# VH-VL binders against TSET complex member tstD (tstD): the designs that were tried, part 6

Target 1, 154 residues: TSET complex member tstD (tstD), of Dictyostelium discoideum (Social amoeba) (c0hlf1)
Amino acid sequence: MINSLLITNNNGNIVFSKYYSNINDEKQSEYEKLLYQFTKDEWVNSKNEKHLVTEFSGYITVFTNVGDLMLFLCGSEEMDELALSDVFFPIIESLKDICKKKGVTEQNFIEQIPKFILYLDEIIQRGHLDQVQLESIQNYSSLKHDQPIKKDNV

## First folded at step 1 (VH-VL)

Design r05 (framework fv_relatlimab)
Fold by ESMFold2-Fast, scan of step 1:
Structure r05 (fold): chain C 154 residues (1-154), chain A 123 residues (1-123), chain B 107 residues (1-107)
Amino acid sequence: as target 1 above (154 residues)
Amino acid sequence: QVQLQQWGAGLLKPSETLSLTCAVYGGSLSGYYWNWIRQPPGKGLEWIGEIYHSGSTNSNPSLKSRVTLSLDTSKNQFSLKLRSVTAADTAVYYCARESRGYSYGYLEYFDYWGQGTLVTVSS
Amino acid sequence: EIVLTQSPATLSLSPGERATLSCRASQSVRSYLAWYQQKPGQAPRLLIYDASNRATGIPARFSGSGSGTDFTLTISSLEPEDFAVYYCQQYSNWPYTFGQGTNLEIK
């Protein structure tokens, strides 16, 4: 099961977070601070590796940079790196798609968060991978923006 | 009860490497961050760096590439090496255990300290 | 890095008086602040953690308060053994930082 998706700027400040697991605020904060501590030197110094992995306190986290943002996808002990990377790929593609006109920057991403949430909801359902194809994600997310069909319109 | 005992060279020349070791008694290294903190004569405390039992480290950016932290789990010890010392590195050096509080978050305060080691760098 | 500023730099008082020591952070540290006491020739001793919780074995005359950027350490009635240097420390962000210290001295 996917436990969380965190997106930070280069200083480690969280600009987006979504938790799928039943973890209280104290444990979420603990995870977030440990994550920064265990990853800050890895992602800065290992940019040649596409997806980096870290493990601590029973969590498995895959992470990478996309433009000016850092993305961290956390799974439970039942998940391995390959399963997490399968989920990570459509998330990265979606982020690039929604930010493509102005680039993947902190400000542009913040402006696009509502659209990102719709894409994310097509990718992950109940902590599990659902949709992986960008065209399908785009099509299904756009349906959620459509006005309700009234009975007199059918 | 946990006790920290430290030792190392107390007199150094500029450009030499400072080496200090801290032994942990009454507890294991596991599950804690182990820290080095220094205090120049008549001045305040400066955090140097921390190491987790897994070998993961964080260091104060002001000390940059000069700091190396290591663990020896077989001896229940951890160590500091500080390269290219200058007179500005003259200080009492302390090892300390980082412990968790009751508030939200991971980061911690220092509950047990070593006795301190005076390091003098002079020509 | 977060800068901690302690005031006053030196506080001269007599036994029996109340001491109030301040620590101000350059940005919010929430409640992730500790206070230490250091006597000459000794390692620092933890007094208060999480801004207001007394460490084990610390006398009730010591209390801490505050949150965010403004913190206070209070000693309600000074004993002779309380004359020492006091440091605040934040553990909200890396690197951990300490204040410059307040020297509490006998008048």
Scores: ipSAE 0.000, ipTM 0.466, lowest interface PAE 16.5, mean pLDDT 80

Design r06 (framework fv_relatlimab)
Fold by ESMFold2-Fast, scan of step 1:
Structure r06 (fold): chain C 154 residues (1-154), chain A 122 residues (1-122), chain B 107 residues (1-107)
Amino acid sequence: as target 1 above (154 residues)
Amino acid sequence: QVQLQQWGAGLLKPSETLSLTCAVYGGSFSAYYWNWIRQPPGKGLEWIGEIKHSGSTNSNPSLKSRVTLSLDTSKNQFSLKLRSVTAADTAVYYCARGPTIFGVVKGYFDYWGQGTLVTVSS
Amino acid sequence: EIVLTQSPATLSLSPGERATLSCRASQSVSSYLAWYQQKPGQAPRLLIYDTSNRATGIPARFSGSGSGTDFTLTISSLEPEDFAVYYCQQRSNYPLTFGQGTNLEIK
């Protein structure tokens, strides 16, 4: 399963976070700081959406640059890089789709977070990959547009 | 509460191999780094090396050629072997736990074993 | 390797006084510095990690501060049990390294 999706600006400030694993705010903050520390010098190598990988104690995090944002996807111990990339791809395509009018910038992404949450909920269900086709993600998220959006505050 | 208990040979002659074992009780063995640290009499602490549950190791370059770290996941134990000892290896040896967050090593030691005094003399 | 230098080597104070212990790194360790307490015959005990975070069970009188190359451990009002040797440790680079220690002794 997926443990977390983090999106930061180029300074490492969290713009969006979603944790699928039960961890408290203190551990989330510590993880975010350590991840930034261990990956920041490699961020330049992620340009043009090149996927980079870091691994600690059997946990794999795939990360890349999309526009002005850095994306980090962490899997559970049983997930390998290929499985994570399969989840990462529809997330990146969804981000580009929702930001297509103004581009993938920090400001535009923040404005589109509610729509991104709807797309993300179609891609990942309880930490597991569900929808991978952009058209299906768009269609199912549109059906939920007038329904309450689940909180993403952890 | 987590407890680390260690044991092994206390008296060695120069050129022999030091063997120490540490057992972990009351907590998870996986998703942590397991460390060895030593302290010569009247001196400070020196990090020896770390091993994670997958068996991957990292050691202090000053000791790397002589150090072997291993673990036994079925017994929740990890071990240090230091070969070709000299009087300079006389120290109290500690095992210690390094916590992680989703596998990201924190590089600090939150639980320690009681220590084993190792004396190398002719 | 990163060398950590602690000062003073020995600090003589009385219970109730404020203790300030220094740790200087030979190069930047960012905020990745921990502090340990060691009493005679015992293993070290983690006090502070990542500069200023108290470990579980550590009293509020212990606090850490600093960044980069200059770090401080403060004990706001010494208790009898606080007289011990204190070590700083960095995790910015391998190998992991410790300072030489500061002996906090009763005056």
Scores: ipSAE 0.014, ipTM 0.577, lowest interface PAE 7.2, mean pLDDT 85

Design r07 (framework fv_relatlimab)
Fold by ESMFold2-Fast, scan of step 1:
Structure r07 (fold): chain C 154 residues (1-154), chain A 122 residues (1-122), chain B 107 residues (1-107)
Amino acid sequence: as target 1 above (154 residues)
Amino acid sequence: QVQLQQWGAGLLKPSETLSLTCAVYGGSFSGYYWNWIRQPPGKGLEWIGEISHSGSTNSNPSLKSRVTLSLDTSKNQFSLKLRSVTAADTAVYYCARRGYEIRTYSGKFDYWGQGTLVTVSS
Amino acid sequence: EIVLTQSPATLSLSPGERATLSCRASQSVSSYLAWYQQKPGQAPRLLIYDASNRATGIPARFSGSGSGTDFTLTISSLEPEDFAVYYCQQYSNYPYTFGQGTNLEIK
């Protein structure tokens, strides 16, 4: 299963976080601190779009840069780097799609967070992969955005 | 309609490097892993490896030390180099596309190239 | 690596009959299994993915079932064009692996 998705700006500050596992605030803080310590010295090497992998706190995390943002996807012990990378691609494509008018920048992403959440909810349900095709994600997220009843699910 | 067209040298001597290229027409290059799969004469299929549009690669451990995968996104092409060939590498080589997934629509090779017979002989 | 064993190696049937092809995995692949058809001189063609989902353009007579280690491809009523070699493939674990194939031939 997927445990979390974190997105930071180019200074390492978290601009988006979603946890799919029930984890207390102290452990979340420890994980986020560990990611920051890791990435501050590896920032330049992460500027290409190739996925990199590391292990933190008993979980496997893959990360990559997209525009001015850094994305971190964390999976459970049963997942490997290859499975996590496969989830990363629809997330990255969704991010590029929602930011297409001004590019993937911190400001543009922040303005688009509500739409990104709708896309993400189509990709990951309860920590498990659902939709992976961009066209389907676009269509279903648009339908849900127009619905009056809000979704309440992790 | 998506079409994969492949080409490369078909006759090699032992110790040479096999080089094949596959071009993608009619569909998006992004959003997929681009694969190489081979089939020795009269035998089954063997997966060689894959490369994503972002450059992420996975390869069969039995071939990993000899395999190099590359892509040219400007031309929608991807390539295989297999070093130090032997007679055991004689096969029809196919390029193929798979979709993304954690466990919904991945691993399926939905479009394939026409195949290239590679013969390794002394 | 995960080994896939297909049975029977050769299945001889007549048009109009039902074909049942089996694929067994050496360890669980959940539902991450695909089936392909290959005719002489041609590339394989995707039939079924995720154990039971029919690929686009594949006739309704083809169906897949199973999960874990035991999988079945069924052709409900054979047409002349269905006589070919069939391969199963798992994508639960790297490396991706294929079965050895079942040759479906005319009786």
Scores: ipSAE 0.000, ipTM 0.477, lowest interface PAE 15.6, mean pLDDT 79

Design r08 (framework fv_relatlimab)
Fold by ESMFold2-Fast, scan of step 1:
Structure r08 (fold): chain C 154 residues (1-154), chain A 123 residues (1-123), chain B 107 residues (1-107)
Amino acid sequence: as target 1 above (154 residues)
Amino acid sequence: QVQLQQWGAGLLKPSETLSLTCAVYGGSFSNYYWNWIRQPPGKGLEWIGEIDHSGSTNSNPSLKSRVTLSLDTSKNQFSLKLRSVTAADTAVYYCARGSYDYVWGSYRPFDYWGQGTLVTVSS
Amino acid sequence: EIVLTQSPATLSLSPGERATLSCRASQSVSKYLAWYQQKPGQAPRLLIYDASNRATGIPARFSGSGSGTDFTLTISSLEPEDFAVYYCQQHSNLPYTFGQGTNLEIK
């Protein structure tokens, strides 16, 4: 199960978050604080799209930089690094696709968040991996342009 | 299956340094809190201290001047040194794992324990 | 430091009876209280954490309740293997502290 996806700028400020677990704002803030504490040393040294891993409280988080953004994907105890990387890869490819015109920058990503949400909803369904092929994600995301954006756990 | 196995000197003289090591098998060593707890004969439990994967420590104020906690991440081991021992330090010493459940926002103490090491300090 | 006081010091009961063990804190620990069982010659075993959550593998007859300063461990129907020493522990504030223990003995 996927617990959360967080995206920060290169100053560590969260620009996007989605929680698949039913967690209140206080618990989300505490997780974000702990995530920073456990990843800060590796975070500042990241220069490529290499997957890095950290683990706390029986949960595993994979993270990497893409352009000017840092992405953190958290899974539950039954997931390992390979399972999380299978989910992480289509998320990264989707981010690159939606930002392809102007590059993966904080400003461009913020402008593309509505489209990113549509892509993400094709990749992860109720905390589980669904679509992994970029072409399928693109096609099914386009079909949903007339529908309200689905949100799981604010 | 997580197992904690501990070892160290069981007989000490006053003024010596107690040294115990705990090895973690079958589970993740990183990103947990690794604890030492002791139990004097016929008495209750006393928390000594904790160390996390980054080497950050907290220890009981009653013992902090004498306690050194360390870890060896290459071997999945953590260690306790207690200096200047006296007869009051005679106890069974336990290592134990503590965790923080970030989903629930709660500290989860001591779900796995080592077998214990009896340390006797003469007079 | 937070002082935990357990009562009674010794509780003598027979198999099949209900056991109720008390732990009182010198100041509020909110819900951050755990219970352990210890048998002679063995390390303690975690039973309950956050006042009322059973640890993995702990039988349903064990239950915890309470908040703030007053906490209770209940064993609904004692089994022979339940006769042991029980400790409460607060995980609210450093240093973590334990109660003095309740010895649950067979009548």
Scores: ipSAE 0.000, ipTM 0.484, lowest interface PAE 16.4, mean pLDDT 80

Design r09 (framework fv_relatlimab)
Fold by ESMFold2-Fast, scan of step 1:
Structure r09 (fold): chain C 154 residues (1-154), chain A 122 residues (1-122), chain B 107 residues (1-107)
Amino acid sequence: as target 1 above (154 residues)
Amino acid sequence: QVQLQQWGAGLLKPSETLSLTCAVYGGSFSGYYWNWIRQPPGKGLEWIGEINHGGSTNSNPSLKSRVTLSLDTSKNQFSLKLRSVTAADTAVYYCARDLSEYSRLLGWFDPWGQGTLVTVSS
Amino acid sequence: EIVLTQSPATLSLSPGERATLSCRASQSVSSYLAWYQQKPGQAPRLLIYGASNRATGIPARFSGSGSGTDFTLTISSLEPEDFAVYYCQQYSNWPYTFGQGTNLEIK
């Protein structure tokens, strides 16, 4: 189960967050503080833009750099890096597609968050991976929200 | 596109409870905060409070003791109750959506409901 | 709470002219500021979010700028339908607050 997706700028400030597990505000705040400290240390020191794995309070988190942003994908402790990477792939492709006119910068991403939410809702449903193909994500995100657009019982 | 429709009592006496409801059409109720904002005649806008699909609320401290926000997820509706009204509560009341459930940096309002004039008079 | 002060209170201009509206915050709101247009009897309409981003369907003549405490809404060439009241709003801190409004009126 995917627990959260957080996106920060290169200073560790959160610009986007989505929690799938209904974690209370206090625990969200604790997790976000840990990510802030981690981002400052790893972002400044590494600069190699590889997927790195870390564990915070029983959750496994994979992070990667895309343009000027750092993406953190958090899953339950039974998930491994490969399972999280499968989810990360369509998220990163969607982010690049949405931001392609002006590049993946903090400002351009903020401008595109409304569209990113639509893409993200096609990729992850109730904490589980659904759509992985960019073309399908693009097509489904363009449909009316009040229409049935997703497979049932797959 | 997402549309908000609102309704409720338009004329109240001092000490009564104001009750307004807003319904969400054409879009997901989840992923957003749902807001109440008011505007006294000839004056500016005042934020009242917000509620999300999970029931989390934030309210303007100046009104918090009198404000109750609730939701009916089965109907995609959310409601405002404001207790102990006075003439100072006379205003057009609006419901509105924001994206702050996804980011605390997304607190602008779009779309808005049509507005409901509430008059408090003896 | 953060107080937003808009100036001028009233701005009288003619169609075709450039309008510049100011919003000043009592403390830094970074870029977390929006602008709304309101016509009589109507709900406010989102124009700009994040200080400088045009909302969907908003004409290119509207632009926003600024950060921290000083913000500007510019209308490059006024159309007759642009005469309305304009409000700024910060979302840096709860409670969300609005400016008192600038009334843009026909000269």
Scores: ipSAE 0.013, ipTM 0.593, lowest interface PAE 8.5, mean pLDDT 82

Design r10 (framework fv_relatlimab)
Fold by ESMFold2-Fast, scan of step 1:
Structure r10 (fold): chain C 154 residues (1-154), chain A 120 residues (1-120), chain B 107 residues (1-107)
Amino acid sequence: as target 1 above (154 residues)
Amino acid sequence: QVQLQQWGAGLLKPSETLSLTCAVYGGSFSGYYWNWIRQPPGKGLEWIGEIYHSGSTNSNPSLKSRVTLSLDTSKNQFSLKLRSVTAADTAVYYCARHSIVGATYYFDYWGQGTLVTVSS
Amino acid sequence: EIVLTQSPATLSLSPGERATLSCRASQSVYSYLAWYQQKPGQAPRLLIYDASNRATGIPARFSGSGSGTDFTLTISSLEPEDFAVYYCQQRYNWPYTFGQGTNLEIK
């Protein structure tokens, strides 16, 4: 199960956060604080989208740099790095797609958060990986816009 | 339990600046969008703007030129300044948190509200 | 901006009856719609998020449905405490917007 997706700027300030597990505010804050402490010196090594992994407190987190942003994907103890990477890849591709005209910058991403949420909801359903192909994610996000309510609600 | 408490000037004259502050107790300030929403007497709700704990903001385009949002992470407080007020700005002002419940951004906790009256 | 139109403006019912409240968006908001309850002199209370999910502590009699442009809030059997104003809200696009409200009043 995916626990969370966090996105920060180059200074470690959180720009976007989404939690899939029902973690209380105090545990979310603790995770964010520990994540910063465990990753602050590793950011240089994640440049050019090199994936890095950190494990603490029963969580496994895969993280990387995309443009001016750092992305952190956290899974439960049953998930390994490879399973997380399967989820991480379509998220990174989606981010690049929605930001393609101005590049992946903090300001452009903030302006595109509504679109990013649409893409993210096609990738992850209730903490589980759903759609992985960018073209399909784009198409299903578009279909949701155009389609009326049907018995097969995409 | 999370609690939002707000305060600020309730009586203003046209052209003055509205200043409201909201303090967050009992929960994390980090990871949430902190919002201002207003409600003119007898009317519906109007979103003013949001600030993330990083300092990043979005605001309603109709108010953007007059709105300044700020935060003080050391006190778990965030503030609204609305410049050049007119009678049309008379409303109950609420602070609110965007929920990260089921991966949503909806208002799950609200302040008590502050009635702001703009009159000569 | 996305305009949300609620109907009816006022709904007069008795305790024990079923209430059905509608919210229509000027363009698709997918499932990114919430419902709030507001009692006089109080801040709004979140009832339903992402069209159909009940917020924590909200009684089972409240349910939401719909997607795209047409959304419904249903209260299966009205309790006296349910007579209030109800607002829908979309988060699909900035600015976030609310409907004008439906006043649910006792008959």
Scores: ipSAE 0.000, ipTM 0.479, lowest interface PAE 15.0, mean pLDDT 80

Design r11 (framework fv_relatlimab)
Fold by ESMFold2-Fast, scan of step 1:
Structure r11 (fold): chain C 154 residues (1-154), chain A 122 residues (1-122), chain B 107 residues (1-107)
Amino acid sequence: as target 1 above (154 residues)
Amino acid sequence: QVQLQQWGAGLLKPSETLSLTCAVYGESFSGYYWNWIRQPPGKGLEWIGEISHSGSTNSNPSLKSRVTLSLDTSKNQFSLKLRSVTAADTAVYYCARGGYSSGWYKDYFDYWGQGTLVTVSS
Amino acid sequence: EIVLTQSPATLSLSPGERATLSCRASQSVSRYLAWYQQKPGQAPRLLIYDASNRATGIPARFSGSGSGTDFTLTISSLEPEDFAVYYCQQYSSYPLTFGQGTNLEIK
């Protein structure tokens, strides 16, 4: 299912990483180095895409930039682009929501990492997609609820 | 207040070059994608191409060999040149600004120029 | 290229009725889909972006839904000014493409 989420700055330095698979530290380091080299070269040749789907070392990785950050979402070989995109976009929406006052910059994101982790845990559980609605992610990830609970129509 | 105003030659003969310009008021080019879309009489919309503030371009493969997109940042304008026109190029041509949502500049179009009817006939 | 197919081609309804317009993509566009309204002699007007977000100034009666390959534009209660041609557009991959349009006309 979902293998990892990596976020780098424009210099390629990892500012956030989360792995959902049981891979050891050596394999994580190998993947991170190869992924960056591959995506660095591919980016130059794929200006026609708004997002890129890349197969690397038996995994499928989708990546894009949001503000000053590069996001890499990795899934197992059996996942298709639609399945990865379904996970990717609530992650992007969550990132924008937590950074909304100052924008998506490296400094602001780093300050908001604890909140981002709570959002991410609502989106992905054990490598599987859980929540896709931003309002639900905000409500369930918050330790302090500012809004009253709304009555459901059904 | 953002507005796009466009102009250019409306009557062309086959083999001539179509030239249209779009002026942007109330906003700079920074970050956004600037686009050209056309609509033949009684038909739907067809994307022609885009140019970013940095000058990077993408064009519809069906038109790529004939399309040139350019920026004039000093005048806050962007332009389309379409070479070797035929009757099939008769259309209303629109310039448009790409949108911004979820921290990402995208190619949905939130502001449009008024349109320019281009007729290609002998 | 990604082909967008809109249905129905023509929809005849009366003011006060609910309109439902469909847009289907030949392959996934995720949520990168917009809806436009166009009246004769005018440029298109953005209604919905990112499949479900209403553009600034667009009345609450307009809503969008869907993801992947199947999208819907709903107008909950038609006003006289809503009778126009509606286009969907994808921006997931190049070249950018539009649907052929749905003509919403007065019955």
Scores: ipSAE 0.006, ipTM 0.505, lowest interface PAE 14.9, mean pLDDT 80

Design t01 (framework fv_tiragolumab)
Fold by ESMFold2-Fast, scan of step 1:
Structure t01 (fold): chain C 154 residues (1-154), chain A 126 residues (1-126), chain B 113 residues (1-113)
Amino acid sequence: as target 1 above (154 residues)
Amino acid sequence: EVQLQQSGPGLVKPSQTLSLTCAISGDSVSSNSAAWNWIRQSPSRGLEWLGKTYYRSKWYNDYAVSVKGRITINPDTSKNQFSLQLNSVTPEDTAVFYCARGSYYYDSSGYLFDYWGQGTLVTVSS
Amino acid sequence: DIVMTQSPDSLAVSLGERATINCKSSQSVLYSSNNKNYLAWYQQKPGQPPNLLIYWASTRESGVPDRFSGSGSGTDFTLTISSLQAEDVAVYYCQQYYSTPPTFGPGTKVEIK
């Protein structure tokens, strides 16, 4: 049910993207342009709101900020907005954990992308929420580093 | 600056337990950005990773399959050090043993070894 | 386990000349999601521990002279010393960190001709 996770810096530039559904390049580009425009025009005026919801191109997108990063989680039309927001919990905790020493900044996150991918693979499996406990994510992500080619074809 | 200093006896009899210690300065053994490793080197097998210990919300250990079941790597936060215990040693365990820091600063694997101890030659006599 | 091999076992190079060391992995150490090669090079001088020279196949560690360079991708990698100095006499090891356990090559001894 989860279609994508996109992470941008505070200027709306994408620093990480993962698509769980088969969306063609043109549709991905269109969605990403709409997110950029939203970040420019809307987010700067939306202070301290948690898990705000918006709609782009028929997708329901929940978004939040963590440090210097903005997280956009996109679900299918059947996904409940509250359920989609709940997926942010293990993702945010994971970001705070892997960026703990230097804080959640764009540069530190970019340096930690390989670790984040391992954590994310424990949280979301085939577009569905799987692991939510930080200790389990930490431990199992370390074990899975052995074979980082776990199929991203979700 | 990070420094690792090793200590332990260089002679061990077959079937006994090999015990080595690595003292850390310039970093904390409970640092969330580091893993603490043991690596051995012998003419016959070359460089061989044995295992690591690291702290997150609790202590974790990972061990190489070749020594799993007879190896223990333990941290000591009060002395800022970590140790290696290798049980039931044989002459094939004769090697120079190194402790090493794997830094998560470079990569999530913790397998890039940026600081090493001086090494300890351990001879397992027959 | 990923098996690492190196060639040659040893080479003799004159001071100021180029030294080339090859490393091969039994399977690819290139991670497609981040397009990085999980390969490092270490230098070991007699009586000393190994010292990290290169990581990510081609990134030089801080303090390492620019005469050292790494190249390659997937399964085939090369360490080059462009102008051998006397202090470069050592054994050089490649290491993969793509999968656990991390594994090392058997080493290549570099000697002065």
Scores: ipSAE 0.000, ipTM 0.499, lowest interface PAE 17.1, mean pLDDT 80

Design t02 (framework fv_tiragolumab)
Fold by ESMFold2-Fast, scan of step 1:
Structure t02 (fold): chain C 154 residues (1-154), chain A 123 residues (1-123), chain B 113 residues (1-113)
Amino acid sequence: as target 1 above (154 residues)
Amino acid sequence: EVQLQQSGPGLVKPSQTLSLTCAISGDSVSSNTAAWNWIRQSPSRGLEWLGKTYYRSKWYNDYAVSVKGRITINPDTSKNQFSLQLNSVTPEDTAVFYCARDHYSSGWYLDYWGQGTLVTVSS
Amino acid sequence: DIVMTQSPDSLAVSLGERATINCKSSQSILYSSNNKNYLAWYQQKPGQPPNLLIYWASTRESGVPDRFSGSGSGTDFTLTISSLQAEDVAVYYCQQYYSIPFTFGPGTKVEIK
């Protein structure tokens, strides 16, 4: 099961996070702090989008640098590096696709977060890999965009 | 335009909690292109960043180590505002407090500031 | 924490003359992957909050007069006012946003001589 996807900038500050497992804010913060400590010096080693792996506290995390961002995909103990990389690949392709006109920068990515969420929802459902082909992800996310949205009194 | 309006007491006794609020207009406190900061200024310490809260798929907080453990910065999405609570204050916490926004267009510089609130900590 | 220092503490400049303020960071705030310096300059007048003048070390904020310019890279930065006007009397602060916590310089007070 996929536990989380975190995207940080070069300073390790969270730009985007999605947790698929139901863990409280305290445990999320603990994981994020440890993740930064274990990976902060690996920025150079992630060059050319090399997939790196770190394991701590019963979690396995695959991570890489794409443009100005660092991406971290965390899985449960039953997942291995290969299974995580299979999920990671369409996520990276999707990120590049939505940012292709201006490049993968923190600023451009933040502008594209709504679109990224639509892509991500096609790739991962209930913490499991669903769709891997970029063209299918693009097509299905476009269909969801056309669905009527009911405005609620909030 | 974006405007930040501060409110809160100007006098707090030592050991009590300092509480301030910053109301936002022209932007949403849950905007994923912004973050909401508290800064204080005193003659002895100058400008000192205290922390921030921001929404990126979920709420995050960053705090300066100097106040970590005493500080809480919380958003209120229904009122479009955010607050500062600083516990166990001492006279050394006397300062003008500012809220401020950072924005993605230059990667976290502070582009809009509140008017400032002088908070005196004295017995 | 990144420590920011400024020099001089106070500067008196005649109207129409050049004012130069220096800012130093205790470590480089240039990020090699994007080639950006994470440095901002603020102007503060008495009774007012700081106002953004410059970001990314040299980019002027919209509405800021051309006489203000920023330069430098890595650890050494300069704010220049090419021709000081009466309205420029203020305290000027540099700030790094390379890493948390954000840190400010102690300020440079600019006065008319």
Scores: ipSAE 0.007, ipTM 0.547, lowest interface PAE 11.8, mean pLDDT 83

